# Ledger of designs, part 39: VH-VL binders against p38851r773to978

Target 1, 206 residues: p38851r773to978
Amino acid sequence: EAWCYFQDNFKVGSKTLFHVLFGDKSQVFPSSLFLCKKGSNLNNNSYWERIRRAKEDASCQFELCRKLQFQLNRTSNFIKDLLWLKDDNDNFKLVLQQRVTKIKQGYYFEVEEGPIIVKFPLCHPLLLRVRFIIAECITSQGESLKKCDLAILYDFNYVESIDKLNTKVEKLWLFERIHLNWALRYCKLEHSEINRKTREYLKKFN

## First folded at step 13 (VH-VL)

Design u03 (framework fv_pasotuxizumab)
Fold by ESMFold2-Fast, scan of step 13:
Parts: C-alpha cells; structure tokens; sequence
Structure u03 (fold): chain C 206 residues (1-206), chain A 117 residues (1-117), chain B 107 residues (1-107)
C-alpha cells in the first residue's frame, strides 16, 4: 500500500516542478498514479488533519518542519546506502551516483543550462516504505514558515527487496530517477516527447 | 560507524542531583534529535526526553517534568541529562539514543543510576 | 496518552518454531510503530520501524505487520540468538510510549 501528499509549489522557470514532471493535470503520468495509491486497511485521515493543523498554526508548522528535516536526512542516507550496496552492479549505478549531489540534509539533481546550474530536491522513489519529506521551511525571528511538502510512501510487499539487484522496488527507484532527470532536461515540455519516454519505461517494468 | 557512549551514572541519595553525558561519534550529530530513555531493574523501557537537532525545542515525560533537563552541545557532539531531586523510583539504566523521526535507531550501552540511602 | 498493550508477557519456544507477539494501540497510530530486541545485559536494538520495515542487518526471518490498531512481530523460524525480550513503541504522538515487553524463553 502506498499513499502520498503533494504541494505544487517548487518552481522550474515559469512552471512548477509537478507540472514539469507530470504535465498539466489532464496528462498525469501513469507512474504518479501507480506510486500514489491509497493502501490497505490504514486510515490516513489523521495524517492529513495533522498536516492541515500544522499549516494553520505557526508553532505547530514550525515543529512539523523540524521533524520533516529529520526524516529527509534519514531518507537521503537510506538512498545513499542503497547505492553503496550496489558496488558490484553494472555501469548504470555510476550514472545514478554522479547525478546526485548531497546538499545540507538531502540530495539534489544538478541540471546545466548554459552557465547556470539548477539544483532540485531528489524526488523519492518507492523503496521499502521509504518516507521522504521535502521541506522548504524558512524560519525567521519567530515568524511564519513557508509551506512544507510531505510525501510518505509505504509498500509492505517490498520488504525483501533491498538485497536483490533486480526487484520491482529497485526498478521503480530507477524509473523515477530517470523520469525526473528527463523532465528537468526538457523544461519547455514537448509533452509528446516526455510521454513517449514514459511509455518506454513502463514497458520495462510491466 | 555510529557510536553513543553514556557516562556519569552512579550511586546517589534521594534528593541529590546527577548529570549524565552521552558522547556521539560516527555521524553528523547536529543533524539529529537525541533522546534519553530509561529502564528500571527488571522492568520495561520508558521514554524520558527528546531534544531537537538545533536545540530549538525539548519534550519531556510527565514523570520527570520539572526535575530533569535535557541539553546538548553540538560543537562537542555531546548530549546531557541534568537530574535534580532524585527519587528511589528514578533508579534505572539510562540510555541515550538517536532520533529517526520518533523512534530510536541507535542506542548507547547505558549508564546505571542507583538512588538509595 | 497512547497506551501500547503487549501480549503475551512471556512465551517459550524451540529453535525452528514460528513465534508471534502482538501489540495493541489504544487509538489509531497508522504505521508509526517500531520493534526492539533486548538481550540480557545489553542495550535494545532496533529491528523494525514503520510497523513492517526491517532495519539493515536484521535477518529476514523477522517481520512486522499491522491490522488497524493491532501490530504483530513474527519470527518465522526462531534461532538461538533470538531468545530475548521484545518491545513495541509508538511514535505517532508525544509522549512516546512502549509496550510492556515480551520475553521469548527457551523451551
């Protein structure tokens, strides 16, 4: 079971990161629906209510953002460890490691556009119930916090996958990484091009 | 490798004070919240306190609230627990532990505090 | 406060047995449950987080599951090193609370 919450607030030029990754809302990529499915018997209402309350109360929002920073660091370290565990893997691993730059408590992709280097938070894959929290909380002297992005992914079926190189979880992780990189590279959105590439990756996975 | 080493435990009399220390190594201490957890002889685990990674906030168990103070020194990679007005029921092994969004991913070996006359 | 009720308080098993211990939360805590193993004279060790995610370096014979407010730790085939006390813990809200512990004893 998997579920997530998105806020479409990170900018890539004149478009949001969500728009760049998934297109307009009528052209949502299949991967986003696959990864953000509501799970089994668990009631997630308490989580969404907690997020809502945190946004309305500056002190509660402050506490939430601090906790989210802890979780972001943990998720980033888990992903780094996963890459390290694949030391004897094929050349594809080196490509993934070189695309990830650790900044503060998280990891970012670097995209070069002429003399400009643009850095984006690592979009987390679905990995063994990985919780990934994108925090863009800016604190000032006792004042408001900016909105926090929260994405929590759980998949109880993949608990066995970390030791195996060819698993569904590992393929999903790779798929998201490639998709994010391609979306960022083609920021002026030839949607047909991005959709074609998305279909190619889904064929490798189904 | 992550290591947490507690010190400062010992035998004290009721009403006295004691300060525990925890030395952290093998990770970026200033990026993690830290906990104190205790365990009375032959009994279960009991959460004592947490301190945020940047020292901005603390939360305490109602059992020790007002008597114990958690603190840290990020420059020294050290966590502290100041225990005042000690009671016989505070007798326990005290563990420091690293926060992973609310659960305890790494634990120290513990330091014994005995409060008796 | 959220109360975690752990059962049984103790159980006996032989090497190779399947063992199940349970933990019940007094309210909905979603996936926010961790399980710890403690051997005599040692500090607790984290086994499972988020109800069913296995820590690195923990054998695959350990697994966790959730059904509403009921949480279960299962050891599919007990080994000699597994005889220890096991604790559940909720981290949905403060104060953080633990179950009373389950001692797995040699039969």
Amino acid sequence: as target 1 above (206 residues)
Amino acid sequence: QVQLVESGGGLVKPGESLRLSCAASGFTFSSYGMYWVRQAPGKGLEWVAIIWYDESDTYYSDIIKGRFTISRDNAKNSLYLQMNSLKAEDTAVYYCARDDYGYFDYWGQGTLVTVSS
Amino acid sequence: DIQMTQSPSSLSASVGDRVTITCKASQDISYYVAWYQQKPGQAPKSLIYDASSLESDVPSRFSGSASGTDFTLTISSVQSEDFATYYCQQYYSYPLTFGGGTKLEIK
Scores: ipSAE 0.000, ipTM 0.425, lowest interface PAE 19.5, mean pLDDT 61

Design u04 (framework fv_pasotuxizumab)
Fold by ESMFold2-Fast, scan of step 13:
Structure u04 (fold): chain C 206 residues (1-206), chain A 118 residues (1-118), chain B 107 residues (1-107)
Amino acid sequence: as target 1 above (206 residues)
Amino acid sequence: QVQLVESGGGLVKPGESLRLSCAASGFTFSSYGMYWVRQAPGKGLEWVAIIWYDESDTYYSDIIKGRFTISRDNAKNSLYLQMNSLKAEDTAVYYCARGEDYGYFDYWGQGTLVTVSS
Amino acid sequence: DIQMTQSPSSLSASVGDRVTITCKASQDISSYVAWYQQKPGQAPKSLIYDASSLESDVPSRFSGSASGTDFTLTISSVQSEDFATYYCQQYYSYPWTFGGGTKLEIK
C-alpha cells in the first residue's frame, strides 16, 4: 500500500520543499507525517501496525526530519497528559490534565458531558497549509498523483479506536487524523481559502 | 550566524524605569518567539517574559507581571523589555533569547546588567 | 508552578571522568526538558532539548535521559572545556522554570 512520508526530498523548481515552506533553515514547524493512499482500510489494525513499524524505523538524519521529529515529540508528550475514563454507559471520556489555555495552538474542539467540558487543540493553521503545499508540490513535480495514490487521512471512529492503540506512535497518528477532521471544520472562518483548496484537492481522490 | 545583542542596562534607583533592547541578526526574526531571561549576581536563571513571533500573545512571570512589558518590532529585528517600578530584587543580568514556540532557548545574547540600588 | 530540583549544587571531577547531574520535576512534565551550559562571564548555551535530543553543535559525550519525573545529564568523559555550571529547564507548562544549577569544578 502506497503512502508518502513528509520529508525534505521534494523539489519545487531549484528549491527543496523545506525552502518553500520555511524559507531559511531557522524555523521549527509542526509535523505532517503522511499522505496515505485513498481507500486504505483505516479500521484495519494490521494497517496501523505497518504504519507504526515504518515510523519507528524512519531516519531523522535530514534537517527537516529532525525538525519534524522535534514537533512530533511535543505532540506525543501532550497526548501522554490525557487520561482515559470510562463512564457508566461504557463510553470513554478523554480528560486533559493540564489547562488548555497554556497551549494556544489554534482552535479547540469541546467535548461536553454533564458539568465537564474538555477542550482539545484540534486546529493548527500551519498544519493545514503544510498539507496543502505538499499536495501542490507533488503536482508541480510532474508526477502523476496516481503513482502514489496519495490522499489525506480523514474520517475515523476516534473515541473507541484510540483506546485500542497500544503505542504512543499509533495514538499520535490517530491524533493527527483527529486534527485534520476537526481542523477543517473549526478553521473555516480563519482559513477559508486554505480549507476550500484542501477540500477541492481531496475531491480529486473521491 | 545567529546573533542577539542586548543594550540599555545600567544603574537605576528603586521606583525608576528602564528600557532594554535586543538586536537580532542572522535569522528570520519574524518567525521566532522571543524571550527575556534574567540572572541575579551569583544566582540561577529566571524566566521573565515571552512574546509570540507575530505579537499575538505574551506571557509574563508573576514576579514582574504588571511592571514589565515585552514588545517587538519585526521590521527592525528588535525585541524590547520596558521595566517600570524597579525594585532592588530586579538587579540581574538580562538575557535576550530565541525560542521555538513553547520551547527551549536555542540562542542567547551576551546579556546586559541592570543594577537597582539607592 | 512546576519546581525543578537540581542536584548536586556542585560536583568535582577530573578530565576523563564520567559525571551525572540530576533534575527532578515536582510533577510529570513528559519530556519537555532542556539542559544548558554556562561558563563564568558568558551566556548560557543550549546542549539538550526534549530531555535527550542533542543540539547539532554539541559533542556526543553529552547525553540526556528521563525516567518518570527524574532527568539526567551525563558527560561520558569530561574535557577541560566542560567545567561550567549546568541548568535544567522545563517548558511543559508556564511559567517556565529552571533548576538551581550544578557547578562542575576541576578537582
Scores: ipSAE 0.000, ipTM 0.430, lowest interface PAE 18.2, mean pLDDT 61

Design u05 (framework fv_pasotuxizumab)
Fold by ESMFold2-Fast, scan of step 13:
Structure u05 (fold): chain C 206 residues (1-206), chain A 118 residues (1-118), chain B 107 residues (1-107)
Amino acid sequence: as target 1 above (206 residues)
Amino acid sequence: QVQLVESGGGLVKPGESLRLSCAASGFTFSDYYMYWVRQAPGKGLEWVAIISSSGDYTYYSDIIKGRFTISRDNAKNSLYLQMNSLKAEDTAVYYCARGDWGEAFDIWGQGTLVTVSS
Amino acid sequence: DIQMTQSPSSLSASVGDRVTITCKASQDISNYVAWYQQKPGQAPKSLIYDASNLETDVPSRFSGSASGTDFTLTISSVQSEDFATYYCQQYDNLPYTFGGGTKLEIK
């Protein structure tokens, strides 16, 4: 039976993974599919233990993993095309159509539109958990990202992209943007209200 | 046996500072997010702060933001809460708790009492 | 911030009764809800995580359920050791927020 492999030891049935990612929105399980802890393997996640025992068609294994990589790479390319500016105090700003918008780190994205601060919640805890793990990987040690499979899961060339960033703040802004765009693509089938607000937020930068 | 043991509580005057410690044992401390939660006498639970496994990322309740600082020393398996500019409203039992992002607080310490009065 | 509203604030029961405590979230938090039990002078103890999963060594008389933004903790047959204060908590988004608590008292 076909398997989709994640990190060194985990495998999961491709049809089961497809159902979880693109099927029934009632499952909270998707939050576990991309969880990678620094110094941990996916065996620490009981959802992965259950899913990897399922068997699926061989023809689906490669196709599903290819689709996941394609989808992640596509959202990362959108982020790479955004224009980043710095001021004299190393404060970062995103330039959008002659507008300067500040993005604040946090579980909520805060966008300053003149005197108004608008808060946009990130997608369900799945992506918040992944963001914190990614942030830990890039900030705790210079070598930690090489041990973190999230670079492979989130962008085909993500390690290269991170190496081009000059400061911890730039890295956090990049991860917030990846997280938000990834939420739009992967969790819109899970929670319609949060994903609708996420889509509205993303349109401000497009 | 997994354990969290708080210390450093006591009686202080308004405006003073105090540092709480939480000693962890029985698990790999550096793999977990850590939290501080407080409870005023006869009141409910109130979340105070979170710190990531690496110690690089923190988030605070708006009520104490700017006055309290959470930190950790993974080599010593210890969590800290530096409390500055203490107010009478900060009087509470302070608990340290273990969890990962998106997981419930599965292990709690016994708590340490902080009393702020003149 | 996500507000967690617990009801009732207090509830009286006799041993053997079925009791239900409710918690309502101000917005969708999926199933990212935990329930804690606290006895006087003691630290909270985790009972339930992800709305319906029992923690290890928690008696089977405890159960949790979810319906939209409404979450319930049920004790199918109250025992003497169950008289305590119960708290719900959301961990969908920071800041993490707790319900106001429900004190389960002897009739």
Scores: ipSAE 0.000, ipTM 0.430, lowest interface PAE 17.0, mean pLDDT 61

Design u06 (framework fv_pasotuxizumab)
Fold by ESMFold2-Fast, scan of step 13:
Structure u06 (fold): chain C 206 residues (1-206), chain A 117 residues (1-117), chain B 107 residues (1-107)
Amino acid sequence: as target 1 above (206 residues)
Amino acid sequence: QVQLVESGGGLVKPGESLRLSCAASGFTFSDYYMYWVRQAPGKGLEWVAIISSSGSYTYYSDIIKGRFTISRDNAKNSLYLQMNSLKAEDTAVYYCAREDYSGMDVWGQGTLVTVSS
Amino acid sequence: DIQMTQSPSSLSASVGDRVTITCKASQDISYYVAWYQQKPGQAPKSLIYDASNLETDVPSRFSGSASGTDFTLTISSVQSEDFATYYCQQYYDLPYTFGGGTKLEIK
């Protein structure tokens, strides 16, 4: 089962949102836009050609967003989480999370789709959290982007080199483990249950 | 019940080849990464190789790289380890394991490979 | 490769004792550490994942903790069935690597 979905032309309307994974060594080096899943298409030349193109686009967008952030003096709410939620119809989707507040009965999640509450000790079946910095991009026309459905970036040896192909495949695979480990950590669901539901959701990105 | 059963171990001479098999049951084999771990008599655990769910990606320990090949047959729910140019240092119990996202939660009982004479 | 240095190599304890086993990673691996228990003639059994989360059916006397690159497995009150060999494993990066093991022996 393929577990890496690549998105080289990620847009909101006619504009691009650039998201940087929040981590010690990834914060300054933007990388490809993608959603990772266990992959049949990993470690082939066509896949890595698409990754290289997306990295160039993402880097350009990040530099633009950094300049705009400087101009707009907005620095406080860069960090956002992706939350993997089961909707009212038992369908799974990822949403951008704005804020998390601990409350007496559990956790209150403020998301783009509207607030949700996860009651203690009960946990939402798939609380998949990816922490990243979102840079809002403004086109040359000055229009502001309002939201992003899904974007994940990582930085694992940005320099493209044939010598690093296996390492890049390994890092891409480990990135997916990070997402699933966060879900297991917060929800304490059985491994088989969360893995099955994660696979069901990610099949939609093939 | 999730089960992994290894087979194919035995006594071989240095320089010979051997193929190990691992039969999986109780889960959808094609959905999981699989790997091999070995343990020399009286020694610790040593990771050998991993293969993706589709078989398109593999990674090997430097100790056996170039000599061992991991493969799988999803239609038969089977994992394999082809071992070539065997050395005395390869003597060990070989375990197959089902990769879970939070580490390894299912192991087989192991099959003994002895390289001597 | 990421090296996992486990200590001590052996430890003697009596039933009711508190024991601590340590594993040190050669680099930052976040919380991607699992702990295993192996009894003679048996395959390893998973005890802990993500450094501190107990697997199902594992007694609450087992606990894991992390501090930087140092990871610890603690048994708060050793029982007779706990005398076994324990291994840590990192799964942060390939190749996956195991600690050298700690044999918990009866005093």
Scores: ipSAE 0.000, ipTM 0.417, lowest interface PAE 18.7, mean pLDDT 61

Design u07 (framework fv_pasotuxizumab)
Fold by ESMFold2-Fast, scan of step 13:
Structure u07 (fold): chain C 206 residues (1-206), chain A 122 residues (1-122), chain B 107 residues (1-107)
Amino acid sequence: as target 1 above (206 residues)
Amino acid sequence: QVQLVESGGGLVKPGESLRLSCAASGFTFSDYYMYWVRQAPGKGLEWVAIISSSGDYIYYSDIIKGRFTISRDNAKNSLYLQMNSLKAEDTAVYYCARDSSGWYLEGYFDYWGQGTLVTVSS
Amino acid sequence: DIQMTQSPSSLSASVGDRVTITCKASQGISYYVAWYQQKPGQAPKSLIYAASTLQSDVPSRFSGSASGTDFTLTISSVQSEDFATYYCQQYNSYPLTFGGGTKLEIK
């Protein structure tokens, strides 16, 4: 398979791909951070419209989570759907399910209806997985392309791309920061403590 | 304890220049995006500029673009705003503010300095 | 640019009252809204982010909600220290924009 740099010149109506994914922040985050498969179907308008809709559905992450917190099998289904992130390790899935159902304290996800608040421990395996993926992108540059872009799309759709060839660590930090924030917001896990712990963890790999 | 302390404000005439400084302490300054936000007397808040943790990525409000320059010195835990060609409408309290996340760019502010007053008057 | 229209411009209340402040975005901004409290002569203080998430050390009487492009800050039982000016801010896109502010005054 061959790879090339994706330029932020594909239009979705009057907007570029970065505008669709990140709003006007695309001016702060250069498109050179994208690295895509050569010969991928970048001319498929329905594909880019799907990506645009995923970005616009970010405000509906609570609605999605409420649907996942449906009457039967709520907590297990929520974790299972979060494991839609290309992780086929059954042991990891089991650990996540057990930790969510037995949470005592940590970051939490709120359900708008009912009294149920599901708390994620500070060392939650999903948050650790996100940290691990980001650490790999920062420290190895050129490894695990798809892991680096897994959290790029709000609706769990993805484009396999982050500029890692000859990319400076700082470019990866700028790019991945926004995607880590998406993952944290999806679960209502945005908190200063997790940011501090994530930085401490990543320093061990540099 | 997180602290942001602005300095350098004062009275200047239209067309003159002024440099503001913001001294940061109590956190790892080099990990955070930083902002300048201003507020004219009796008016609301207005975003001025943003600078990345490294200083490599900068974006300005169109209102001051070409006249103001944001910069930082991570070794000194300091943020700066160089203000050129000052106008009466630039009269405001200038706040330095920290982006809420030291790990990623959010766009909202968790800590603010106390502000420094800039008065542009003949 | 995304315009944030805040209403009312001022509001009078007594201690113990329930008050609501509204902020309307000129276009869809998802949940990318923060709320700040500013007392005279002081810097703003962060209260809420992501439309409804409270900052640490913010009393539970404060809450935020979102419905389409309409965002609401609610104080369930006003206390004396709550008399201040409140601002909403969108952070969906640059330039970052603020509402015009709502001054909560003692009556």
Scores: ipSAE 0.000, ipTM 0.444, lowest interface PAE 15.8, mean pLDDT 61

Design u08 (framework fv_pasotuxizumab)
Fold by ESMFold2-Fast, scan of step 13:
Structure u08 (fold): chain C 206 residues (1-206), chain A 122 residues (1-122), chain B 107 residues (1-107)
Amino acid sequence: as target 1 above (206 residues)
Amino acid sequence: QVQLVESGGGLVKPGESLRLSCAASGFTFSDYWMYWVRQAPGKGLEWVAIISSSGSTIYYSDIIKGRFTISRDNAKNSLYLQMNSLKAEDTAVYYCARDSSGWYLEGYFDYWGQGTLVTVSS
Amino acid sequence: DIQMTQSPSSLSASVGDRVTITCKASQGISNYVAWYQQKPGQAPKSLIYAASTLQSDVPSRFSGSASGTDFTLTISSVQSEDFATYYCQQYYSYPLTFGGGTKLEIK
């Protein structure tokens, strides 16, 4: 809702990726990153409390990414493809790609707005919890990106249900020749449920 | 100077309850995931429980799940372990430990407390 | 659950010796292995993480390596303060699991 962080370079590893979402550029060396602007909320204590909670949720997502990365290293080839997701307002076009590395970075999803691509870590394309943050991000080149997202997971017990859902979606995609629209529907249904729980959780701290 | 100091250990009978505390100082406690790890006399290390920086995410070892409760109070820089229905097999030194990352979960420990002994016997 | 099998359970050495302790994971865990040193009556101390990265203030005589599911802790030249019990730990997935420990004893 208020802000996001943009980074031109993701080379500094898993720690730096989480700073891109919830830290400022002075906390991350040697990468350049920028605070996505939403004016007046920067001095609001409730706003910063919400961001602190979101950092914890991102940590939960990182652990989930590690667990799912292990499973997906042994899983079907379909997950290696780019998966395109759109929101209900047609404002975002997300490109999800599996990355195998020596560090704990799991998957990235890419938010594309004109010529600008912002990368965020995610656990698995079908498990991403997307919240729309209406903000402006200014790159080092002076370009403006108006749309940012963060993914929030409610709690650790959610992980056990995710494994079963992922297996079912994978089998249906392979055997029923499901198209991206069906995968988007599955993601949307999962997103609505966990986003509801996440919103209820965050309200406790505002 | 990072410090973790456990307290609350003692001698109890099977079926009784005990509450352990861990006092943290020298760092921003509210930024770190925290653990309880135990070690039976003359035996190896065993993970007990984990709690997220806010306290909203908690995970337990199956061996103690349903009997022990981990919690934290960030205003007091304190971590707790409520132990119910204690068994002789729970006899161990209990360590408070900090996750190595202040921003996300790594899963290995950079700082440990000195430990507190819990003895469960008749 | 991922099992960590540590060997040997005990090892005798003299100051100046090269010692090697091995830890085997029951499945692939990449490099998500940490090593700890525990002296009698004390809490464990972190030595190595990510299989081969030394913690700050750990002497360079300690090193770690990985080959598939096999992980090794090496002390190139044992000193008197190194006689302790050593544990490996995987942190690839939960539950977190430890090796059984290796006690390094004076010969």
Scores: ipSAE 0.000, ipTM 0.448, lowest interface PAE 16.6, mean pLDDT 62

Design u09 (framework fv_pasotuxizumab)
Fold by ESMFold2-Fast, scan of step 13:
Structure u09 (fold): chain C 206 residues (1-206), chain A 121 residues (1-121), chain B 107 residues (1-107)
Amino acid sequence: as target 1 above (206 residues)
Amino acid sequence: QVQLVESGGGLVKPGESLRLSCAASGFTFSDYYMYWVRQAPGKGLEWVAIISSSGSTIYYSDIIKGRFTISRDNAKNSLYLQMNSLKAEDTAVYYCARDSSGWYLDYFDYWGQGTLVTVSS
Amino acid sequence: DIQMTQSPSSLSASVGDRVTITCKASQGISNYVAWYQQKPGQAPKSLIYAASTLQSDVPSRFSGSASGTDFTLTISSVQSEDFATYYCQQYDSYPLTFGGGTKLEIK
């Protein structure tokens, strides 16, 4: 089994995105970790059917979350402090309770780092397959920072949004080719055609 | 256990056509991206083509683009390479290879033993 | 296209020697490098992926490392079954490209 690694070279002021989301990283190695099986697991219909059934059964989703949290806890004492939260739309998230400053049920949660607020979509990648999540950094006044201050969490739904950006610098910074390409190779997306199109997009900016 | 067996190689003249087959066993063939890789006598490895698990996504090396066609038949657990307008530089052992993850990794965990194609007048 | 340059093209060694084979990418490819071993008359066998991760069935005397665009395959103590040709491959972008190969020969 391979782990999917959260790419954490993006900065929010002097802090990394992982540090903003989870606080101190002294006990985490690598800096963040998502379970994503490399090899035949993604090609095994019974594995994906199990995930589909878990989506239909909130009880099964919760038990699967607990099992995956157990596996994550084996990699870091820090991760044992993470909470599994279920919102009113049955979305799950893994976060340190102390880091969450605001929750908008069914939409997002916020983490505050000084004058900067980082919004994270409520979507648990471990239950719903690994996704690439794009987080937007805003000021306390709701003003978006420069696009070069945006960070990427793994949620493939946002690839389409990145494609609407007009400046090459904005596209390259938000969708850092090397790290997203690595995540595509190790975390695997649901559709081969979508994987190919995303890969062709990344290749275009080499 | 996983096995890939190529067949269909032989001696052909420039401009002729040849069809290679790869028979897969020991795994769920329909779950895996498949590749053709070739190796000219005494030379290194060269990627030829890729096909997705469903067969809907296909990509070719520019060297053989327009001349070769990759296809698959998941019901028969078989991969094919139709080679048209063969040239002397197409002389090589052709390997069938399986994607390490089945989806997207583009490095190969299992290879067939290869089938030799010789293009000579 | 990303070019993968292997050096040396051939290398002579005795059983028990430490040998290092190098592979240089023409541009940044992170750690998206695989290494294969090919014995005469046989198909290539996967040894290493992600520049440094060993396949589970590969002996621990094999190791890989990366530094910028430079990648190395090391055999800490060559055995008789290790005399073969070794290839690196980048899988960062299409077209997929291989190094020219390094033939490890008996002294």
Scores: ipSAE 0.000, ipTM 0.432, lowest interface PAE 18.1, mean pLDDT 63

Design u10 (framework fv_pasotuxizumab)
Fold by ESMFold2-Fast, scan of step 13:
Structure u10 (fold): chain C 206 residues (1-206), chain A 117 residues (1-117), chain B 107 residues (1-107)
Amino acid sequence: as target 1 above (206 residues)
Amino acid sequence: QVQLVESGGGLVKPGESLRLSCAASGFTFSDYYMYWVRQAPGKGLEWVAIISSSGDYTYYSDIIKGRFTISRDNAKNSLYLQMNSLKAEDTAVYYCARDEWGYFDYWGQGTLVTVSS
Amino acid sequence: DIQMTQSPSSLSASVGDRVTITCKASQSISSWVAWYQQKPGQAPKSLIYDASSLESDVPSRFSGSASGTDFTLTISSVQSEDFATYYCQQYDSYPWTFGGGTKLEIK
């Protein structure tokens, strides 16, 4: 088989972690391994083609799977995506670590900034999307408003597609927590700017 | 049409200062990171400095760090490079360039700076 | 710093020839490479980004490829307007660095 082999306790529903990350088109968001690369852009066809080819290449699939399994084997209830900022001025290696814990209802990623914790199913597409948006903002260090707007809009559109969030208020809350807690911290957007963008995007759906 | 027009170049003596300007048009200037890149006569391209869209973040080449300062005025669609303690080795054509996710998608025509005694 | 080594430093060709210019990175930089064309007395122009993505206004005779730390710019059939100096640039890590340039000259 072409897929990576994980223990059953590292499944997302009936699928392996690797299949969730790379098997479906909705899961073809850059992993933390690709998020560390400067100039990444979801709207760049060459970038998407490289992700697609890596997914299809059995050797690349097994290499990524091996790295993920290494992280999972080190801790049964924690997974860390790594973006490292080693040098504040000259060497561009950013560090961003996210914790994933096992709960009674399954596995979840925890996004924790200040007093607010947002939990997502393990390898949920939104969590991967959030990592991508954060990585783009960090890589660009305040990225152009035009490119950030596009990334934020795509993230909001995805939130609208989540079946378990049954009300617009719940979707708005989730969207605000993501952008307030992560984009404000890492993209250094002002609270008012995030609120303005959130309000604009909500109006698009009415 | 995206346009970048540099000005302020000229002949100066070692140890003197010079301020370069770049006038941007044809795009929303405040949305883009901007660069200064230089090229010594008959030589290759060398990155000098970068500034974020807000002006809050700057990075410099080690060879000019502490001597040059990049800045911008988004209300005037203008980019600046303040060059202090100029050396003969700073003689070059200086280009203003726009960032596109790490590479330079648009360049100005350049302004020549000659540092000579 | 990541060093970008371009070869050859100069190349002579005739209209219709296939030419290849190579750029080698001193360490892994993924595909974060752009190629620029510079004509005498003019500013550089972006041709290719992400090692192989062609700018929308650039003729299809230009192409780029990557293999490990080796990056290649190819012109499948040189035209008179292609005689210029070509530069590669990496944008994987600060500081941004350029290759030394390859001057494409008419035979």
Scores: ipSAE 0.000, ipTM 0.434, lowest interface PAE 17.4, mean pLDDT 62

